# Ledger of designs, part 4: VHH binders against Diaminopimelate decarboxylase (lysA)

Target 1, 379 residues: Diaminopimelate decarboxylase (lysA), of Deinococcus radiodurans (q9rtk2)
Amino acid sequence: MSLSRHALQDAAQRFGTPLYLYDAEELDAALWRVQRAFGDARIFYAMKANPNLNLLRRYAAAGVGFECVSLGELLRAEAAGAGGERMILNGPAKSDAEYAAAARLGATIVVDREEEVVLLPPGSRVLVRVNPAMTVSTHEHLATGTARSKFGLTPEQVPGTLAELRDAGHEVLGLHMHIGSAIEQAEDFTAAFARVTELRAHIGGLSVLNVGGGWSLNADLEGIAYEAHEAARVFGAELWVEPGRYLVASAGWLLTRVVGTKRTGRNFCLVDAGMTEFLRPMLYGASHPLYPMWDALATEVWDVAGPACESGDLIARGVPLPTPQRGHLLLIGEAGAYGASMSSTYLSRPRPAEVLWTGHDWQLLRRRETPQDIWAAEV
Below, E stands for the ipSAE of ESMFold2; O stands for the ipSAE of OpenDDE; V2 stands for 0.75 times the mean of E and O plus 0.25 times the DockQ between their complexes.

## First folded at step 1 (VHH)

Design B9 (framework vhh_5c3l_4; at its last look DockQ between E and O 0.69; V2 from the best seeds 0.00; counts 0 for: pae E 12.8 > 2, grease 25.7 > 24.2, SAP .669 > .668)
Fold by ESMFold2-Fast, scan of step 1:
Structure B9 (fold): chain B 379 residues (1-379), chain A 121 residues (1-121)
Amino acid sequence: as target 1 above (379 residues)
Amino acid sequence: QVQLQESGGGLVQPGGSLRLSCAASGFTFSDYGMSWVRQAPGKGLEVVSDISYSGGSTTYADSVKGRFTISRDNAKNTLYLQMNSLKPEDTAVYYCAKDQWELPYYGYDYRGPGTQVTVSS
């Protein structure tokens, strides 16, 4: 790992635990890999992965746009300095306030259902989201390109919807698609791209083909980029991509501290972070790398459990760890995406601080909440 | 097999300088963070300095900050520690360590045999 144990111990001392920490070098490296693989494609960061305003400012400064799925996310993109040409509003159930904000900002709106044609503000810039109606191997909460997904129109609905949008006076830029969240190889896109490019015979050329994101951290970006560029070429279109998890997941960690241990038929390592800080293991059955910051041989398996009064509040189950002791630090990897962004104040537990390693020191990105912050809006 | 070989230690007077080197082999050097760790007589291990896989990030123990500089040459698979303004309390065996974040051992693993630094008048 790029972060040293010395820097991590310093962070725990200065900012406390649990603590989200990010590495600027890893953030820059991930963006560079995407830029290198995709060339002249426009990159829109899917900020649902991590909407921290300071991370957004880094992406805006690099010329990266934002894919937003709420009013709050559009306003975060605006606060980060993005112009409307660098904003996309997506989502299956948009509010009137979201349409109004997108129009005010000049954002591109992704039309997810036919009913939206009559709900759009006049002269909207739009993409139509097509569901290629294929099965992808991913957790059901993350699947978006299947026949049973709530997202997008069928290929058969696309030509009619495009015509209705043009007849209504909207600026139709092209198509959007997003097939899943665990994509490693170009072959995983082949069938979806084939189905979408068949539409060329019915809809002609496009200005934009947005192929979304959903790439795994092990993805063959060069292979995926090649297939994506070929699909865009069929339409004569500029390629847009929406990486989220890929850009931030491996650049972030959750640092937690062992509170204690318990041996009652199973070995439990009790830590100060759980579902309120890091929901992914409980919600998705996600497995994350664990990095004990104490030196010893791992001779036993442990369940790593959080402090919530929920039987499912487990960070990990049956993992080999050196014997933990109260006060030991445990680092949870690949936590830069869908970690802090999904945190909650359940049980009146305050949200953790977020810090960035700049290469020589820690920069505070978000202060730790106090318990009083949680009920400050209660009258 | 991971191998690390330290060199450059010796006897030096207070206020003097030494440059330590560590030759690494058996792994892709540019993929791993590296550290310098020392052990003074009768004391435990102390992490002196560390450097990221690219060299873009470095840290130092408060006891050596401003006096020591860690660097690496990924083309030569070599780690360095430039030690200036040496003090008697810097007397220790210095170890080159590859950061180890994987089972079955967590910690600083695949360190070399060390190089002795003695600071004495």
Scores: ipSAE 0.071, ipTM 0.570, lowest interface PAE 5.9, mean pLDDT 88
Fold by ESMFold2, look of step 2:
Structure B9 (fold): chain B 379 residues (1-379), chain A 121 residues (1-121)
Amino acid sequence: as target 1 above (379 residues)
Amino acid sequence: QVQLQESGGGLVQPGGSLRLSCAASGFTFSDYGMSWVRQAPGKGLEVVSDISYSGGSTTYADSVKGRFTISRDNAKNTLYLQMNSLKPEDTAVYYCAKDQWELPYYGYDYRGPGTQVTVSS
């Protein structure tokens, strides 16, 4: 970790807690690992992981495109300075406003269902999303997880849909796929790639194969990249990838302050962040590294709990910690993805500020909301 | 396993300069952030400066900002501290420390034996 205790204490003093903080060096390192592993593949950042405009501007300046799943995300990509060929609109239930924005911007539209052939703006640039697991399959790994997804067409629907898109006058670039989340190994892709490359005999070559993202933080990127490039070569296609969590998770943290403790059969370390700021532990049972910013021997086990009047508002359960005291700082790691982006104003709690460590000082990326910001749109 | 060895200390006049070095072994140096900490006579440990694993990010205590520069050479597994405009209050034993940001955190237990810096006229 490149951030020092001094820098973190300074951030807490200047910006308050809870506080989302990111490290530019770590952001750059993650992008570099993807670029190194995937070579000449085009990278589209899946901004749902962290859509902060300042982060998007950094990616746009580095030549990275964006995968967008809503009107708001398209408009964020535009505001960040991305051109239309660096934008992808995805989603199973696109609105008329989303189609219109994609047409205006020249974005590539991912066709998720056959009905979209007649819904697309004239002359759209398109990819067709295929879900290789949506047919009865003998590939046990693939059929279990992704077959229940609401995304994409079956492989059997693809040739007809491509033909209809061409007949309707659209620019058909190729195929899109995304097989899941927390993908770690090249072997997780093998059956999916085999199923998709079988289409070569029916549809011919393609300009683009987009293999999505969904990589775990410890993924074998080199092995995955090798398999993805081999699949693209079967079609003669340019490879596109859509990392989200991988690019930002390890480059971000949530800095919290201990409000107090209580001992009621279990030991509770009560902090000023919980489910409204950081939903992943409650929603997914996700485990995140914790870094107490105080020095002592950990002799007891603690539950780290948020401020909500909800019994499930826990950051972590059963953690050895040095005895916490009111005012101590506690840092939550791997919080750069699906942290701030999934925050809420439940209980009318304002969303935290967000700051970026530039290498020598903090840059404000989002001011802390006021309570009034929460209801400003109510009439 | 972790070995850290500081050098480059000595006696210097006020306003002078020194360059401290720290040779590292027993771990993959380029994977970890590093720190300089010091202990003045009769005082506790003070964090002087930190540097990220790549060298792209640095921090400094207010007392040394603008006068000291931390750097690293990952090819040589070496950490440096350039100390300029030295003052008598900079007199201390200076320690090189490996950054340990794991749960639970217990401070700078991975440091070298230190090198003495004395600033006097």
Scores: ipSAE 0.000, ipTM 0.278, lowest interface PAE 12.8, mean pLDDT 86
Fold by OpenDDE, look of step 2:
Structure B9 (fold): chain B 379 residues (1-379), chain A 121 residues (1-121)
Amino acid sequence: as target 1 above (379 residues)
Amino acid sequence: QVQLQESGGGLVQPGGSLRLSCAASGFTFSDYGMSWVRQAPGKGLEVVSDISYSGGSTTYADSVKGRFTISRDNAKNTLYLQMNSLKPEDTAVYYCAKDQWELPYYGYDYRGPGTQVTVSS
């Protein structure tokens, strides 16, 4: 926590609310932690967590690559100065345009299904995504490595698919695995890594092992790194990692303003941010730390509710807060990932501005949209 | 458990300088942002300056920008405030305060007993 109350108040005054805030120092610190833990592993930022071009440029300058899951993300990466080996195309249902862009940019393509063998551009650099069919303790929408998930090939399909890829003239680099998000313990990866390394007897050595990301904010990076390096060593492979949320979540906040209160069946703290700005609570039932920037004599239990005409538009339920008043500022933590990136223009609500604390001042990263921006493409 | 102790205050003429210090204990000093706040007679608590845990980020109230400098020595668990070009309106009790994110609110409840700064001719 490097942001000061004064800085936050200044941001609200200058840029209004709702407002996404990022701290450059925290961004750097998170990246440093990953670099320190994983050593010589190649880092690919999973930009779906936060695709802001300014953030991407920072990462590009730091030598970080990008894992992209759409044409838009490929083009963002390109705009940030990345290409070639610094770019990965991933996804379970790639479009022809995405394949074409990957070929143009020289991106490594992660093969997610056997059918892709005949869809790949000629001479593609490829990884094969393995679904280890693991059960992980996370939200079902965040679980990508389960038997039920739409992601990756089964271990049984991997040897044959690798052979087909090679026969087709593609450059097969290795394997990719991603078991889910919000994984805390290194032990959660142990079984998955073990299953992948069992393939060594069937497929031989590899050039690359990409172990994805999905690390929780309090994840044992050292432990995960150790396991990942061991798995890579089994194949004689270079280790690739794809942190997303870990790099940006703690470095970002959503600043919102109390609009009013309601005391009916429950106590509601009404704020100007909701599901259109910050979707994770509603979509995933995610709980985020709240930092009311006010004091009061009484603390009560409140639901924090957004302005959407949706019953589910709650940022938090049953949280203790000092009695709020109109005009008070509320800071939502861990909002640097899947906050702004998942914001929408539902209800014709403009997306909030994004600003970066440089250590001495706020830098505008994204201007606040106007309503007219929303329907600019309408005829 | 959190302990903060300010020092360095005193009486100074307008245009003079003071350097405040704050000794911190009872918590991991290097993990927390710190602030200087002040309270003038008859006025509420005012934030003067803030500094991040690492010292890489600083903010100042408009009234003190260009005159005051906040700094810290994490190895010594000490916070500093260099006050130059002091004005009568700077007269107040100055408190060292720990930034608080762990409480139900973002505030400055953890502060020392304060040190009196009086600027008068």
Scores: ipSAE 0.020, ipTM 0.390, lowest interface PAE 6.2, mean pLDDT 90
ESMFold2 (binder alone), look of step 2: mean pLDDT 83; pTM 0.849

Design C1 (framework vhh_5c3l_4)
Fold by ESMFold2-Fast, scan of step 1:
Structure C1 (fold): chain B 379 residues (1-379), chain A 124 residues (1-124)
Amino acid sequence: as target 1 above (379 residues)
Amino acid sequence: QVQLQESGGGLVQPGGSLRLSCAASGFTFSSYAMSWVRQAPGKGLEVVSDISGSGGSTTYADSVKGRFTISRDNAKNTLYLQMNSLKPEDTAVYYCAKGTYVTIYWDSGSFDYRGPGTQVTVSS
């Protein structure tokens, strides 16, 4: 069942605002689209997009693995019921505790730098992360690009690192790559895949090629899947993919309530959600769809502002809205990814509740914090 | 199974008109906002126009305001784009796109499925 105005009003009444909402049907549909496009590829959900244990349990039950970048995320994957064969530990600055946890769980570790060879637990299962940096016409641009990269090895470093890992007794499965975010077209991967597949002449076949994620909601999944499968075929490898935002963004919303309005040179719609609930507009300049839950013609433009005493605490700037009034509900779309996961308790504001529409009723996924929860760890 | 099929593209002179149609099946058409999106060679996707599930609300990109009109026939599960006063810069593949949300809201460019597209070429 799709969400309705009745269901949204019921959620606001039962759970309060601000409130994160998810739709089970939309979560299932997004996963189904990835499974259909990528066929027999192994899917690892990049849980940084939304690490809620109840969402992770849904993915684990569907046979989906997890890409983790911290000890906490590995433990969330374990709590969700995943085995180590369904876990990947990634990240440029891993701790000893993270290596130890990955070894205990039997997770696959993505090697991001040569120095990690001596830090890995004995007999680790590994992928080597390659940065398929674009070829440039000048040595200065090439050196600058390499120096700026926080992630992965250069293609030139890969053969030597694979040899060192094998010599050290590790199980080398293959390569990992992740070229960016908001990727829409197969052509955006073409040069990167060509660069990586050139390594075939130097490193031979692989068991796994992991091409990461970073797909936009507008992505040509079938085109990307075709190119990714062709790249894996060059190595004789099984294809792995790491969708995050694509799986959850469109399946989640942030429901907020209008607190009041202010007209002081500009029209301000003041709402009960801001940077502490939903950081993306302030941090990235991100635009999100807005759905007013009150009917009228939009004859004026409004800045939608949160409660923080920060001039940048704006959800939207200069958007047409019907005239808001205190108590009106406003829905923020595409909020299922990097919304709740990036929330904070700044200004001692409690984190919002999270609920899932099952098609029949609301299921509580996370209770609303109390102010006392915020200082509970203070001695 | 969601299916979207565009038609009505072709070659047209600057200043001319075309009407695109999109036949939709596999979902409750009237419950979802719909969009027209386009992609010119070597460029990213641009959302051209959105329409709510009821047809009561529409939006347009600044590049097409006053020239293009989006509409829908919920009884026939069909989305339309009337394109008038066409310019060479309107040359693109045009895609019909299904929104991820119900009839009561616009999704201003958020969509979970698009059709195979129809080519529109504006040239003298």
Scores: ipSAE 0.000, ipTM 0.135, lowest interface PAE 12.9, mean pLDDT 85

Design C10 (framework vhh_8emy_2)
Fold by ESMFold2-Fast, scan of step 1:
Structure C10 (fold): chain B 379 residues (1-379), chain A 122 residues (1-122)
Amino acid sequence: as target 1 above (379 residues)
Amino acid sequence: QVQLQESGGGLVQPGSSLRLSCAASGFTFSNYWMHWVRQAPGKGPEWVSSISSGGSYTNYATSVKGRFSISRDNPSKTLYLQMNSLRPEDSAVYYCAAPTEYIRYGLTFDYRGQGTQVTVSS
């Protein structure tokens, strides 16, 4: 980490809190690790993790494509300078406008259900999403490759769907799969890859095998890459991957300021960020590293609570912290993914600013909203 | 065990230059950001400068920007601080610092050496 306490204090002074911070070197390092592990695979950044246009421009400049799940995300990719060959449209419930935009841009469309065959624009470039129907060792809200998932076709549906797509005149590139999130080991992919490669006997070779993403920050990328390349080789296919969280999570932080403390049955550290800025702890039970920016030994445990009137508006429960005081800065780690992208204006609270540490100064990536920005579209 | 050994300090007159060195061992030096921090008598530690793992990014405290230059040599596992136009207020013990193992890629500095004393006296 390049960020000193001085740089963080400077950011808080110049841009206010709560504040999303990114480190350019950490962004570059994460991308380099993926490129090193996966070699000649094509990388498509899953922008749902963080769609900030300035981050997208950095990835576009590096030759990285984009996985999009909405019209807005396709338009962000276009605004970032991506061509259609670097765009994927995914999602279980696509709109007519999304199909039309994908066709206009020349994006690859991931077919998630058999009904989509008749909804696709003529001559679409497609992948078919297969659900390998396996049990994954990840949180239920993040698991997408289980038998009960709303995503993808069963392996049994794939040969028929591929035939229907070809008969309809579409360019069938191959298969897409995504088995979950927080995946650490190659073994977590082994059964899924085995199920998918069994299809070789029924469907023949492919141009593309897209194995998605879902890697934890501690993932054995070399092991995963080896197994993914072997699976692609069974089909004679080019490998595509869709990292999201892995590329940005550790490169971003949420900087908050202590508003006050409360001691009742428990110790509460009240901060100026909560569910409206950072939904992950409340929605997923996610645990994030906390970095107090004040000196003292941690002698007690604290619940870190946000400003919303929801009882579940907690960033952390029972964590050791030095005694907080109003005005102290607290940094929330691994917040570069599914943080700012999931923020809301609930309670008419403006969305925070986003800034990038370049190695020598802060660059503004998104200005802080004003309360008036929240109702500006109300005519 | 991470070990950092600072050297190059001394007594100099205002306007002089010094080059500090930090020899690192016990960790993969080329994988970590490295920092210089200083502590003057009666004051808390003050961050001075940082350099990225590959050396492509550097940053400086406002008090030293334009006068100090941080650099590193990964093959020899050595960190440098070139200090020009020294002023009496630069007098301090200078420490080479790396992130703690617990907060890898974090903001916490780990002082592992004795430091090197810089005294700027007229």
Scores: ipSAE 0.000, ipTM 0.142, lowest interface PAE 14.0, mean pLDDT 84

Design C2 (framework vhh_7pa5_2)
Fold by ESMFold2-Fast, scan of step 1:
Structure C2 (fold): chain B 379 residues (1-379), chain A 123 residues (1-123)
Amino acid sequence: as target 1 above (379 residues)
Amino acid sequence: QVQLVESGGGMVQPGGSLRLSCAASGFTFSSYWMSWVRRAPGKGPEWVSTISSGGGSTSYADSVKGRFTISRDNAKNTLYLQMNSLKPEDTALYYCAKVTYEYRFTTYGMDVWGQGTQVTVSS
């Protein structure tokens, strides 16, 4: 049974608002699309998109591994039932505790900088992260320390780093790469894969080529998969991929309730969720689909604003909506990724509950926090 | 090449009936929720009715509930509005519209509407 408007109204009544909700069929459908396109590639869910233990248990049960970027994420993967062969520790600034945990669990560690070679526990299983954009022509970009230059080694550093890792006694599986986010077409990978496959002449074959993720919800997955498999074939390597947003974004929503309206030069639709529940619009200028759950034609534009005393606490600006009234439900789409995972208790606002539509009923995944939960650690 | 062509309007007396039709082409009609919207002289657009892609769910503005019936024929790519017990205040240009949002959750978000068909309820 698919998720319906009546099921959403039932969820609001039973669990309150704001509320994160997920659709099990949409989660399964997104994973099926990835499995269909990538075939025998090994899938590691980038749990930073949504680390809810119940979602992780679903992926573990499906044989999906986990890409982790912290101690907490490694421990979540362990709690979800994953073995170390299904865990990857990534990140540009790993702690000693994170290295120790990865070693204890038998996780694969992604080496992001040459200095990590001496920090690795003995006999670590490793991939070396290469940034194919870091070439002689991008020297100024590297010098400015932009987000893309923050991650990975240059192609020129890779052969030496692999040799040092092997000499130190580590199990070198291969390479990791991640070229960005919002990737729609195979052509977006073409130059990156060409640069990485040139390394074949210098480093020989690999056991693994991990091409990361970063695919948009409208991505040509089959085209991307074809190019990724061709790149892995150059090394004789098994292909690994790290979808995050793609697996969960469209399978999750944030359900809000209209608190009121005001007309003070602009039309404001005030809702019970904002930057503390859903940071993406304020932090990244992200646009999300909005689904009014009340009946009327949109004849005016509205700014959808949250409860925080911040001028930037806007979910949306200048969007056509039917005239809102207190009590109306407004659904925010593509909220399954980087929504609940980025929520906060700013202003002592408790974090929302999370629920899963199973196809016939709602399952509670996370209870709503109480205000007292927020200061429970204060002595 | 997406087109919506409304027809069936005309002049009727109060208490009369009319059936409007909307012929859709250029998109997969059976995959979209569809709506009827009207614009009375000197007024903004008013939503009238919406129907789900399969025809199993319908909704109506309070002003027309019990008098109007929305329906569709997916085999003919045609949307209908049966209007009974017409009142002078129903006088308007009627448009059909394709709902552009996720049709499982919302009834609005119009993408395309046609030239409209005039309904005049004469005294």
Scores: ipSAE 0.014, ipTM 0.208, lowest interface PAE 8.7, mean pLDDT 85

Design C3 (framework vhh_8emy_2)
Fold by ESMFold2-Fast, scan of step 1:
Structure C3 (fold): chain B 379 residues (1-379), chain A 122 residues (1-122)
Amino acid sequence: as target 1 above (379 residues)
Amino acid sequence: QVQLQESGGGLVQPGSSLRLSCAASGFTFSSYAMHWVRQAPGKGPEWVSSISSSGSYTNYATSVKGRFSISRDNPSKTLYLQMNSLRPEDSAVYYCATYTWYDSTGFYIDYRGQGTQVTVSS
């Protein structure tokens, strides 16, 4: 991390805990790595990873587009200053309101099933999502490119769907694919690209090949970019990519405070954040780096547990930590993606504040909710 | 007392194979991602490969991809690196590492072992 201990303690004092922290330099560095590896490819940030309007405004200012999967996300992209040419509407179960909004904004719509051909507004700009039917080495809940996935058309359905879209008067730009999340092996992309490029013989050239995202933080971006550009070249297409987690995960942290300890057969470090603030460990079995802000020497292993009345409300299991005490700060790393965006008000717990380190001070991006905010809509 | 003990290095000819091992103790091995890092004379450390705590996900430096394979055996608390088609530029001290982000500044704490020397000469 680029953040000092003093800056982290200052944040806790000024904004309270639990608290989401972002580092502007780390956000810029992640985007630079993608731009460096992918060159002239068009980048669309998958905002489901973190839809904070202030982060979206940073990406819009950098010329980055947005991949959206709901009406709310399309409206966030619009509020961030994006034009329709920089918007993609994706998703397997779109509403009429979402189609109408995409058409109004001039967004590119990703067609996920043949039935959508007759649901599209006249003259829609479209990509067809193809499922290459590949098995990927990722958690089941994150896999989207498998033969049993609810996403996309089979390769065999693609030529017919493209013809139907053109006959209906839509502007067919090309294909979309997304094979999964947290993928570390470039070979998973190679096989998928090979399957998709076989379609060249049946469908001819394309204006766009969108290969999605799903890259792990340790992914071989240069290798992936090379293969993606070669796949786009087969179609004579412009390459589009949809990084989400890769852009924001390592640039964000969840700052928690130890509320106590318990030793009942196992050692528990109880913190003021859990499944309602940070669902990923419970939902996906995700492992995250931990940064205790106290003595560096670890002599015992601890389970880090949240406040929810669920046995699975654990941030970490069996990790070495120096002995925690009430009031100590514990920082959870790689929390910039699918953290705040998946938070809930379960147990009437307010959502945390979000702050950005600018290099010299903290900028508030989202105020902490009050309990009254949670039931404000109840009549 | 976190301890890592590398072994399996040696002097080999170009094109040869070696398998490195790292025996871990003093921490819950199955809860940590593990890494191989190498350092050649006069150069800084270079990351070589990583493996997730479960062993399900692996990644490799571009320079070794397709030639090296990382694996782990959690019951025996051992990390492996299978090195095939070795080249003179692979000559380095190879270190087993695990990153624990647990100091007051939030930096990675490397638990590197003693290292094992790999020399590839023609």
Scores: ipSAE 0.000, ipTM 0.122, lowest interface PAE 20.2, mean pLDDT 84

